# Designs tried in a protein design chat: VHH binders against Phosphopantothenate--cysteine ligase 2. Part 4

Target 1, 323 residues: Phosphopantothenate--cysteine ligase 2, of Oryza sativa subsp. japonica (Rice) (q0j7n5)
Amino acid sequence: MAADPTTGGGEAESFFRAAPPLRDQDRVAGDLADFVARHSGSGGGGRLAGVVCVTSGGTTVPLEQRCVRYIDNFSSGQRGAASTEYFLKAGYAVIFIYRRGSKQPYCRFLPEDSFLDLFELGEESDIQVPESHAAVVKTAIRNYRKAIDEGLLLKLPFTTIFEYLQLLQMVGTAMNCLGRQGMFYLAAAVSDFYVPWESMAKHKIESASGPLNMQLNQVPKMLFILRKQWAPSAFCVSFKLETDPDILLQKAEAALRKYGMNVVVANELANYKDVVVMVTSNGRTTVRRPSKEDDVEEQLIDLLVEMHSEHIMQLNQDVHKLT

## First folded at step 4 (VHH)

Design s30 (from b11 with D107Y; framework vhh_lunsekimig_d3)
Fold by ESMFold2-Fast, scan of step 4:
Structure s30 (fold): chain B 323 residues (1-323), chain A 119 residues (1-119)
Amino acid sequence: as target 1 above (323 residues)
Amino acid sequence: EVQLVESGGGVVQPGGSLRLSCAASGFTFSTYALYWYRQAAGIERELIASIYRGGSTNYVDSVKGRFTISRDNSENTMYLQMNSLRAEDTGLYYCATPYWLSGKYEYYWGQGTLVTVSS
């Protein structure tokens, strides 16, 4: 508590001071710094459309300091994984903050539990892919290896709300030097409540008898802090998922104003793979996938890329783009 | 306290050389990338040179082949050797590094050192 002689700051600073250390923090800091430096005009590569941070999957709230039980905000990671593929296709460098075990870019068509079924042993024990899925797997490998080997994709894993918010602070702060060329695509399902780390230590000494009582604190409003402190010039996209369509657009419009987002992507739980609504200060744009074989993310990312290009040129978002 | 201190700036004629130094205290150098930024009159601060943990380097096109960034992890010091200096190289030179301390992740900056290239 007493490590900083300056003013203690807000809820966010208190949260980060009390959080457990991020695993491999120094390695993450170095990898992130290297990645951002390569793409900030230091001559590390060809011309980029921009740099985007994509958050993907759901956070967990641990109930114990040794992680046996937790509260999970369920998310497959489909949106973030698919969107990362389309951002890379559009000429972006991507920082992919993802939940361990969630869907990965280029791996959305791969089996979750039986990955060895994708392979066969050929002559001389060479690993081969059966003809039935060879084209899909080979395309995935080529695209993934190109993105990694060319330094266009940085993957940063999380499991807990603590790890997620620590990574978001690091990435937000590191991307600030990119100014308007930075984009945040905040598709992760983030916990609204958590058990403080100090409270977990207290519960370990108390848990031998009686009912299970958990004190849940509200997670600090990190979207506001990202916009006001960490990366104020970046293009920010957040997501709103709702079961009730009547309140979805009102909540999306409220979030746009409250957190200063450039875009809020609104979708209903019932049809989130088929249609989304982009909400901006200039109005609403509906994006629909043409068929169930298509990704809604393809058109969504194309539109966001156009809007981000306008943002980089310091243009107001005065014109609504048709879908 | 995390601190970066630049030195080596000054006035030099076109075609001359200068060596800038950045001394760090309060953290371990070997885990972080290190940067030199330049701010010329009337333009925003730009990243001109980077050196990564493993010693790999990167340069903006305008200084490539003329400037050399290096680091000495044992002395917690980073250098920028500037050769064949041009009038357009005039500006404030800052060293910078990301650092995580007491719940804050931020880029720590030196105070800057002035380089003037003039006849």
Scores: ipSAE 0.118, ipTM 0.556, lowest interface PAE 5.2, mean pLDDT 81

Design s31 (from b11 with D107F; framework vhh_lunsekimig_d3)
Fold by ESMFold2-Fast, scan of step 4:
Structure s31 (fold): chain B 323 residues (1-323), chain A 119 residues (1-119)
Amino acid sequence: as target 1 above (323 residues)
Amino acid sequence: EVQLVESGGGVVQPGGSLRLSCAASGFTFSTYALYWYRQAAGIERELIASIYRGGSTNYVDSVKGRFTISRDNSENTMYLQMNSLRAEDTGLYYCATPYWLSGKYEFYWGQGTLVTVSS
């Protein structure tokens, strides 16, 4: 009955009150509310397997309020983008919280730094897609437009740690009404430390004829807050990416216990496209792609969907026992 | 300060009708989706009906065709028209809306209004 002292709710509240206002917050709030309402209950948007929030890409930590300098937790967004495609294929509606500029669903195989290579000029200077790229581009457009037009994909962009955590709070709170039908797939690379907004230099940091000493505060434990406060009945999946394979599984098991996650997906930076280990309270399951032409995410999502279905059915079985 | 106040609950016989109202203050209804939840004894709070800011509606299967959600943005009030009421519709009914206030995005809830369907 007593409050859990490890929850850190006071730190989270202070963080959000001190954070800069979220850009386009009214639009985001409206879009999110409409999306969640559409997929609540069996009458909304047809029969769905569930609703998942996928976070993708890396957060930045600004060093100045009028920012020229920042620290970047780089991530390509490959995991989140690929997983979003497989969740949509599995009959989920997806809220995709992503780093601006990171990989997008259905666009993972398109040129990223060669946008103009997708086009050529015709005889009358009209813009055309060359035949060599036409099939890939058409497939991407078709799949993307279908997901958007059927109201199955909501994209919410971020750049900073402040924007990311504000969006996560909004989505977590909004998805609470979905109970066990909700899933969080937390694949974003999130900053562990930040400079508080009110403590930042207002303008560009200048040379002081010596080293710059900067104190960073620890980012509040948002996985704990998500699990205990925002969406306690949701199925929660978090990620551990390590360069050192010797400590990978130990860290994954520690995260599972610490944050009350349903699954921790452990992967090594050197082979993250080839193999992942799902860590649960019931043990470990290794998922390996059959070939380099396959996505490890395909089997990973299939297994998570099965686990999520069991999570949903557990509530139904418990309710039925009351009759 | 966001406040939601429900009214219209009461005791009604099976097959009867009730209209619940939810009056809001401190925010504008036209910018948000609005929800009705039901909490029956021994059951978790359940989403019964929703209305999008554009006017489209969703219902849980058990009330579809019997309940109608509507909104009056000029009066900043939401309604739930409940027809052909059944004993299993008995419960505490809450209106709710997500809203961004004071650096937090939260669902704001009314205090609830009791509906009892009893012969």
Scores: ipSAE 0.006, ipTM 0.414, lowest interface PAE 10.5, mean pLDDT 81

Design s32 (from b11 with D107L; framework vhh_lunsekimig_d3)
Fold by ESMFold2-Fast, scan of step 4:
Structure s32 (fold): chain B 323 residues (1-323), chain A 119 residues (1-119)
Amino acid sequence: as target 1 above (323 residues)
Amino acid sequence: EVQLVESGGGVVQPGGSLRLSCAASGFTFSTYALYWYRQAAGIERELIASIYRGGSTNYVDSVKGRFTISRDNSENTMYLQMNSLRAEDTGLYYCATPYWLSGKYELYWGQGTLVTVSS
């Protein structure tokens, strides 16, 4: 097993060794092991289409060990949250690695900053949802409770790049036993650079110290490590978001080849809710939502589910071709 | 210098038991996740059991209930207790730990220990 020298200047080993311990790691490991075991094995439980890890939201890079200042790769989490709903609808079990505070599955209808406007007080001070929203809220509650209670949705929160990559490593290695039944849907906005934990100021950076000087190291490219080490048989989907449409498809095709992705979903910042382009070794497929009331994720997930099914069915053919 | 040394392999009859050991040195054993991989002839290495730093474990379905992975952080040793062995359990068993590289990620492997289950 060898690392790709083009994946960056950071050492994956050095990164994980120097990272702060993941809070509640033992509980996360137990929850993850139980979740994967529940959904592994031929003839176990229901007829699942697969198990998918969805990453969602943006990572932060702390600038101090006692973090007051950070660099934020902001993302609302809309794509990951919506996609999780459609994966669950398609018969998947979902491990949802998400940025704390980002959009949650079934909660995308919530107003951005008017949460309490969703509720009314009744005659006996009971909490009510206005009739105009009652049906949407009831459907959200039913779908969410079903997913949680049936053990089909595992939620794993992160805030920092350190937490994100530690969770991705744990999930990747845990899902390896699922082979081709596993899928990674890597929609999180991941920091390209970080400040090593051991080189950080332990206290708030003082303005009297003069100009702020920081050593920024390149974040190890975990897409490569995931494909080569953690879950080599899994179906992997990554995302490329660009403001410049002229280079978007070129970057998507380069990422497909460089990291060995099954699919790279290319989207332009200006219209990412309306249209995406799926890039594979076999060509490009454009997916558009029919109207502003629809989710582009609905058709995107349907197509990915179909491609994943083909990936599962082609195990013997791939072995044969390599001979 | 890092070393992973497996032991405990051998020839055993179907239904028998073996205990594999992996003795580790050269790193802070208690900090890392540890794995047992199995390689059958002509097949890629398969992860069969995992143990995380907190003691949580995971197994592939084919060995669940028959194999038990454990670790002793004071002795820098990981174990695989194999019970009710079957012919299909035959293979080369490797212990592995992730992130054991300078400049690049890799699973560090021991040399392996052979387990043969036959009548």
Scores: ipSAE 0.000, ipTM 0.221, lowest interface PAE 14.5, mean pLDDT 79

Design s33 (from b11 with D107Q; framework vhh_lunsekimig_d3)
Fold by ESMFold2-Fast, scan of step 4:
Formats: sequence, structure tokens, C-alpha cells
Structure s33 (fold): chain B 323 residues (1-323), chain A 119 residues (1-119)
Amino acid sequence: as target 1 above (323 residues)
Amino acid sequence: EVQLVESGGGVVQPGGSLRLSCAASGFTFSTYALYWYRQAAGIERELIASIYRGGSTNYVDSVKGRFTISRDNSENTMYLQMNSLRAEDTGLYYCATPYWLSGKYEQYWGQGTLVTVSS
């Protein structure tokens, strides 16, 4: 049976069919299946608030199959990493799909280019953390080890747009069994265009090889497929970042309707650490951090957790969706 | 053409048992997760049981301990063993699979088989 283009499946199917094989696909599939099974229908000790897939960091578009050159959608991963910490604090299990090299949960305090500056040698040549950082480091280690050791955090790395979308497909499909207990928090910066794998040079593009001719195709709209096919009962949160505040809210409202998102989180590049606007079918809610020492993600996640709880507790038949 | 065909539905008394089967053609079962959905009159389809490629299984709370999902990859068939049936278990039962192989995906559905638990 051919894919139905009205569901967006035709573009997605063509993309996945032509994509390179996912690295460690069998291991990822096994780890994911076991993680979801562990957290489905939990009762008794450690009942979860839900399971969330958090996407974080930016995708790259490779220009060669043995990639040296690429187009990068830069993102530090700050939002996804911070949000993962607050979801874990709120009693969620987290599947963290992240860009290799982006910020990690509980490691956001680490200096980007000065890892060794976190340490010093004591008089006995032992490795020490300066007093000013010791409490933060100890808390980070305890929280991280607890999340990993208790099976509450599954980390799935990507670099390319191909790896990202393959992981999103796997996670979306696996989380479908969680129904309304599932949440998607789609904070990754995703490439809008890509070079088809079969159209790429196999080795490094050389400057002496003549004119560079690259055909960029649009990346298929996976948000619609996630909502309609992979995980239709899940609570879905997507993000819009704009430099122009006049169009930001209009684009967020359009995305909410177009892709069937439960929430679109809108923020301006100039103040994204200070304030966000949650856009829903019921209106807009502004979330602002109390001070520069606080994370805007703390209040954002608290509100999303409340909305997700309401979504889970819906008792009426979802037979007809009214406008 | 990919096809899923359910069988084993019927009328049974409360406390009875039924075994549903889902036979697949046009693709290899062993690489895919497999699902059973239930649809009662006037409500949306509910995922009741799943079995993943690695052998892990999940069940909705209302059927845990009563239903068992299994697969026979050599026969391209999956099963749902239903024990201690209740009137609330009445509905159409659908098998489904994400047809998912190395960068390709599709969701396929069977036609459904009716299970009636009469008092």
C-alpha cells in the first residue's frame, strides 16, 4: 500500500527510504524498547508523572557522505538540558535526543572551552574542585547518577538531520503505547533544508574540482506525522524562535493550528533566557524568570506538567475535535 | 501488498478465554514492533498491548495479568491470549505494526475482529 500524501507520509517515507542507516540502530531500538516498557503503566513504588521525549541542540546537514563539510543549525542545547533537569525533578522519565557536543543535563555550569579550569591539584597532587564550585559539582553528580542508575534518563545522540529524524521516528513510534502519558518537548533547532544522501559526494569536496552544485530539498514536516501517525494521543510541545517580535506570535499560532501542537513556546532571540510565551488553543501565557540567577525553564516546566496532567485526566471521549 | 488479517474473535461468556491471531503477508515480522488495539462502540481506538523487537511487552492497566501478547516470527503471526474476559472487553480488536526498516516507515492496520463478551 502506498503512503497517503494527505497525511504527509509520502514525503517522510521517501526521506527515510533514502537516508543512510542509523548508527547502532539495533542497540538504540533495544534500549528504547526496554526504557518504554519499564515506564509503561507504572504502579506501586515510583509511579511516574509521565514520560517525555526532549530534543536538544542543533542538527547538521552533511555535504558529503564521508562528511568534512556541513551546514549547522547552531544551538547550545541550553533549553533542552535545563528542561530535562526540571522534568526529572517533576517525576518524569526522560528520553533525551541530543546533538553530540551540546549541553548535557546537570552539566550546564561547565565552562565550554576550559574544562580543566574546573580542577586544581592539591598539595598531595590529588585532583580537587575549588571550594566555590564543590557544592554545585556534588549536586550535579548525585542528580545525574540517580537519573541514570534508576533508569529515568535515556540519552540518544545525533549529529545529522538524518540521525535526528530517524531517532524521532523510533522514539515517536515506541512512545505510542504510552498514550496520553507521553509528552514530546521539541526544543532542537532542526534544519529546514538538506542535501539528499544519494546526491552527495562520497569524499571531501575539493576547491579545484570546479563549480559547486548543490540541490537542497525541504526537510519533510515531521511534526504533523508525529501528531497524526506516530503518537496521536501524546502531549506535544514545539518551539518558535524569531528576531522580529511582531511576527513571532502570529507564526506560533499558525504552527499550533497547522501541526496540531498542544503548546507552542515562543521566544525572541534577544531575551530567550528571560521570558517565553506559551501559546495554546485557550490563549497565551507569559513566563518570566524571577531573577538572572533563576531558570525560565523551572516555571515553564511546572506549567507544562500541569497542562499535561490535565491532558492525561481527560474523561470525555475525544471523538470530535471542536474549533 | 502488505496485509494484516485478524482472526479468533467471537462470542464468549464472562470469565471465558479467546485467542486472537494476526497473520502478516508482504513483509517480515521480525524487524517490527507489533500492537493490539481495541475499539468499543463510539470511542477511539485504545492501545491495549504491544510487543517490541527485543521481546519487551506492555499492557494497558485494565488488561494486565489477563491478556498476553506474543509473536511467532517464523510464521509471521502475532497472538493475543485473552483470559478472564469481562463485558468491558467487548469491542473490535485490531492488529497494527509500524512497518519500519532502515530508514523506511509505515503504519499498517488489519480490518479488525469482533469480540463480544455477553452476560
Scores: ipSAE 0.000, ipTM 0.197, lowest interface PAE 14.9, mean pLDDT 79

Design s34 (from b11 with D107R; framework vhh_lunsekimig_d3)
Fold by ESMFold2-Fast, scan of step 4:
Structure s34 (fold): chain B 323 residues (1-323), chain A 119 residues (1-119)
Amino acid sequence: as target 1 above (323 residues)
Amino acid sequence: EVQLVESGGGVVQPGGSLRLSCAASGFTFSTYALYWYRQAAGIERELIASIYRGGSTNYVDSVKGRFTISRDNSENTMYLQMNSLRAEDTGLYYCATPYWLSGKYERYWGQGTLVTVSS
């Protein structure tokens, strides 16, 4: 039978009850509460444009409680990292939920396999960045330090689907107090299936002959829960990646309606760095980077910031109409 | 269980001073932002002062320069020093903190302490 689109709360509750405890939960809760509270209120003069939660990188599904083997949803974190830079530039405070080891804001220029090639030794063992890279490194350090020191960037790491969803629940509920000032930019590649933590303990296949059989359960519909329960007034942006361009826009439009998203960003695997399509209730907007040296995220974030501003202003218009 | 207990309220003449205290228990005090709210007659409950984990503070314009919020993490206590009190400062003063409990952010409130500025 068809799945009930209003069902999900019971599945989510069961998931969180059965999940392993989040590492450093009290510290995460404290840091998050402090960050959100600092950026809430009436504002004035130098008030922020908004507060955005950016999710970035791919989740893993552990196959064992002692995590040696896992299923990985690949994502470099390029989109989330680049988008975080542009949100900060646009005057946002950013909560960056990211996969450990994925690309970081301002560090996208770092080589994965050749980190030490970024440096050279001068006379007397001085560590030096070659002049060809010095300008980009200096700019990265200045921007990163400014964001951290001014309390505009909060970084929350995850590896597993359990950690990711627990962090998303905490951030979603914490940001609810921001109302329409809050934005969710959900660029993480999230696992659709997982092995329940309790099932790993009860049905672990010991060292023995035969095939490895694992039961995979469907991950609860967290986008629906975010919109219905955690942060119903926030501006929500989700992503659809597809290999088949013929069904990409149909899937994006379906996701927009099903989960109540404000925007679904649709992109093909083949050209996701070059072009994206923003799908809204008002239609479709194609965003293309001007050249291979530019980030598609620059124009994408500029347009999303404009849409978010309109979302915030709609509340003010409604208040004026009520009086 | 989270518990916040306010004290230090009372009756004071205009221009006088009061020091409010909020004693906290049942959570890791040092990791949370803490707030003072005021509910005056005919006015909705408003956030008047905040103190964040790192020690930075924020105030509503009407109390800026007159009120000082502080925290003592070793004593699990938050304070509000109120100077140059006005009749308009009369109201119930609440201590509050956001708290993570059972998969949800709750805002825990104290019982309130009454401040009356009257001759």
Scores: ipSAE 0.010, ipTM 0.401, lowest interface PAE 9.8, mean pLDDT 81

Design s35 (from b11 with E106T; framework vhh_lunsekimig_d3)
Fold by ESMFold2-Fast, scan of step 4:
Structure s35 (fold): chain B 323 residues (1-323), chain A 119 residues (1-119)
Amino acid sequence: as target 1 above (323 residues)
Amino acid sequence: EVQLVESGGGVVQPGGSLRLSCAASGFTFSTYALYWYRQAAGIERELIASIYRGGSTNYVDSVKGRFTISRDNSENTMYLQMNSLRAEDTGLYYCATPYWLSGKYTDYWGQGTLVTVSS
């Protein structure tokens, strides 16, 4: 879909001013500031490869203030969860902004509705993990605990578009001090339209009232604000998902130019687990997983890490031209 | 509403010790990184010690091994234990914390406490 290029600045401020308060805002703000400060050049003088914000899952648009109905931009969270694992493996600290209930790093092996099948009861009714799952579960616990306990993974949950954009504003602003060492990996499926909080019904909309009529406003273009205001030197990666492959690359190239992204990752809904196309100002690179047992994210993250390293090492090319 | 109040400054002889305190209010103290800055005459404020949420610390090279930063989350107080003080440690000592307010992070500062190392 076409985005309004004039949506930004004042509309963003109005959105945040009118938004419902973020749950646990002071705790989130403190956790985030602490996390960024620990990784902003004080520890080992550049020991980390970088700090990346990964957004994952889909936003919801509530239809009532005491909401029982919402419009959902569904996403499983597979890409963000897998990518977080590979960024951690590559030596990054990760701020993981995720939809509650979406796939989590190191837990992607879990069946959708069969969590209890991971366990069995022993003779004394103690909880045990079957031998068939023990190795995978132990590796997941070890990797997850290491990332959390060493302060390399900060998890920030959202459900609504309001929560998501408030978190993105806080993270973008906090990461500005990282300059070029910051990366945004914006894989969340973000709502284009929303119902303003103050114009929303207070309670559940009753079906007996006849047709459901709702006015939806366009969500401010926060990718533009992120690049222009919050973190202008960061390496930014956004995603374009289309069902129609014929327009996918055209839309990806348009988004790259419109929002000033360093990379747009283009993928088709039918095969997003198998292949992606990285679109940059210098061309396109196709990334395909070798087999169904492999993650396309492994090679994707390796290539993005290389590009980010080049972004960090960028020198003033004009020095020799001035002398 | 966010307030940081330093105390414990004073005059001390070279080789002496002082313990600075920073009492905080108006925010969730336990979740924020906290800093000690030092300002001597004619120079900008210098970050000398940091303490992070989990208790990890960082120091500028000139104070490593001599200064110890600590925090007491139950009392909303941060400390700086200064040992083996030198003449160059003289200055105003400020505590600071980043705080999220009105859509941005801003460092909030105390009023400062004066440390004079003089024989």
Scores: ipSAE 0.219, ipTM 0.667, lowest interface PAE 4.5, mean pLDDT 84

Design s36 (from b11 with E106Y; framework vhh_lunsekimig_d3)
Fold by ESMFold2-Fast, scan of step 4:
Structure s36 (fold): chain B 323 residues (1-323), chain A 119 residues (1-119)
Amino acid sequence: as target 1 above (323 residues)
Amino acid sequence: EVQLVESGGGVVQPGGSLRLSCAASGFTFSTYALYWYRQAAGIERELIASIYRGGSTNYVDSVKGRFTISRDNSENTMYLQMNSLRAEDTGLYYCATPYWLSGKYYDYWGQGTLVTVSS
């Protein structure tokens, strides 16, 4: 009946019980069920390389229940957005859990502050895309519409740590039926500490009577829960970011063993766009982009797809031997 | 071309010691992490010891306290000092470092050096 205390399940259960309810939870549950069913072999899973959950962007920790102030684990979402494009290109269906306002798949070329510069008015005030941008925009529209219309991309937005972890639990649980065909690509920058929802009301009352003392609770380690409870057969990829390359590889190896990850992708803050190190139980592989015009994600995803295929094949061989 | 040449393997009795060397060429040795892997009969190749560019080290539990990895950047050489050797330490020992091929870095491997612990 009780969650296993050694896996942090009791902490996770307490977090979810105290969290504010996820808006549109029933709609999200329905969308997830439909998406997973479409790709579980009865729908069209046999033609796919796999199904991957990509998490992208940074979580926020609200400081007040009706919040204008928060602690932000900032991430542009570049890694997750680019990786989603390459997973789709590789024949995956993608569940994209993303921070509202972060980089979106196929839209990474859009200027942040000059969106309208992509357009011009024609001779009759028709909206047109200049020929210099037309090919890129048309390719983006075609790829995006194909992914959405064929049911290959499901987008699930979050802003807060509460929304993020509730979505991760729902997606993890829903993907469990995919077994080894499921992959988790956990590229979101996740808050380590949070203010409990109930505690925020008390702090607002206390600030009227004197100094505000804010105590942050540690966010439960959801990687452990994902691996042990929600989707134990899935292929799991997590990320480790550090400024010191010596400490980075040590921490990546420790995380691989501690959380049971299949791969830890190690990035240095100074060069994360240029190079990544994939850490597995079999060793390390360094991936570099060939030029500034290339994405490191292209080669990273190719390698992960190969490893995931081997993971799937291992299950098929084991089932064949047992039956 | 990156080349790694292992030496120092041999036959030793249980409780004995050996020192392995890995001589490296074809890359800037001081900027790379370096690894010792072991391939035992019937067992997949396992990373047993690592040394990072700053000198910090890691070991698998089975060799911790018995094996010591070190590097000499001036001589482009990495070492593995093996003490209190056991029968289960028998295997081919490989030196490894990353290399560039087809837009990716892979681990470059030496030819291996055989360590046999028997009496």
Scores: ipSAE 0.000, ipTM 0.100, lowest interface PAE 20.4, mean pLDDT 78

Design s37 (from b11 with E106Q; framework vhh_lunsekimig_d3)
Fold by ESMFold2-Fast, scan of step 4:
Structure s37 (fold): chain B 323 residues (1-323), chain A 119 residues (1-119)
Amino acid sequence: as target 1 above (323 residues)
Amino acid sequence: EVQLVESGGGVVQPGGSLRLSCAASGFTFSTYALYWYRQAAGIERELIASIYRGGSTNYVDSVKGRFTISRDNSENTMYLQMNSLRAEDTGLYYCATPYWLSGKYQDYWGQGTLVTVSS
């Protein structure tokens, strides 16, 4: 017995009204407005393949206002970070909404626990990168600096479900003016349940021996709001991650129909780096990486770029089919 | 029932060429990605080339510039053109299609075709 899938509208408004203020909201709004304006066909625009919002990493649900305990939707951010690199390579401008501490574009080769192993000291105590890493580091620096300096990559950090949804609303609304040129690539692992901020304990939750009683509200279905209100003409890609492959395809097909997604990318937790299935209204396509050294995201993004180009040109295809 | 039948394997001198074919039946060929795998002596099967429904391709580094994968949706056939063959290219070549069956990711395989590169 599923709830009406259109129920998100009033709940979404209530969620945003009750949410804590977004840190540096005015600065984020200004940076976002400038970024979208530069790529909306004014200034250096008109040469881009499109503008994509990539969401990456996992959201947290704080249990107290002074963040001592939280529920974490784990995600390394590998998919979003890798995909951002390939979107930039394909000629997109990218708005990267990411979990603080998750994998970053061009920095996926950096060791999490051994950052200093990337460097060595020379005879004069100068900092050097070992020969084995020098080429990849130089390429990463060049690509990253080019993307930032040319205004092709805007990075917007989040930690909590509140920050994530506030950023998604701001970005969705700002990108509406791009129409079909806009794409949403929603790879973040988003919490299904949360504790409302105003009903949250201000200090650490007092606990005693025995069961912990916790009341959570369902997070509003923001995919409906994105498709119906914020950016109705955009090309939308969402992700389904499951531990049980028997239900994965069924859930992906249901999500495609219910949320009006153009593509649902289905993957299993056990092999998400090796293989994905793209589910569309026209069928299913499996994408595999050739080896452990390759990114599955390379061909995934190439296929999505082809589909997005078709989405932009849909009217012309309909005219050619008619004649 | 998904079926894949490979052909075109044989013995060739180093620097020579071969074209492998894979005839497919039992599924909507144009909808699915198609792969060539290679199994060399003492090595696990590796994915060497892939072609997706939109025509985009991917190759393992060791064959880039030498091998070309292609598909003919009207004939339900996939090809692998192999040029500048090396001794290291010797192995069983398998046609595969990743197929979603009963909620599981599965690769359906042909029986393989043997390629021997020797002088």
Scores: ipSAE 0.000, ipTM 0.220, lowest interface PAE 16.1, mean pLDDT 79

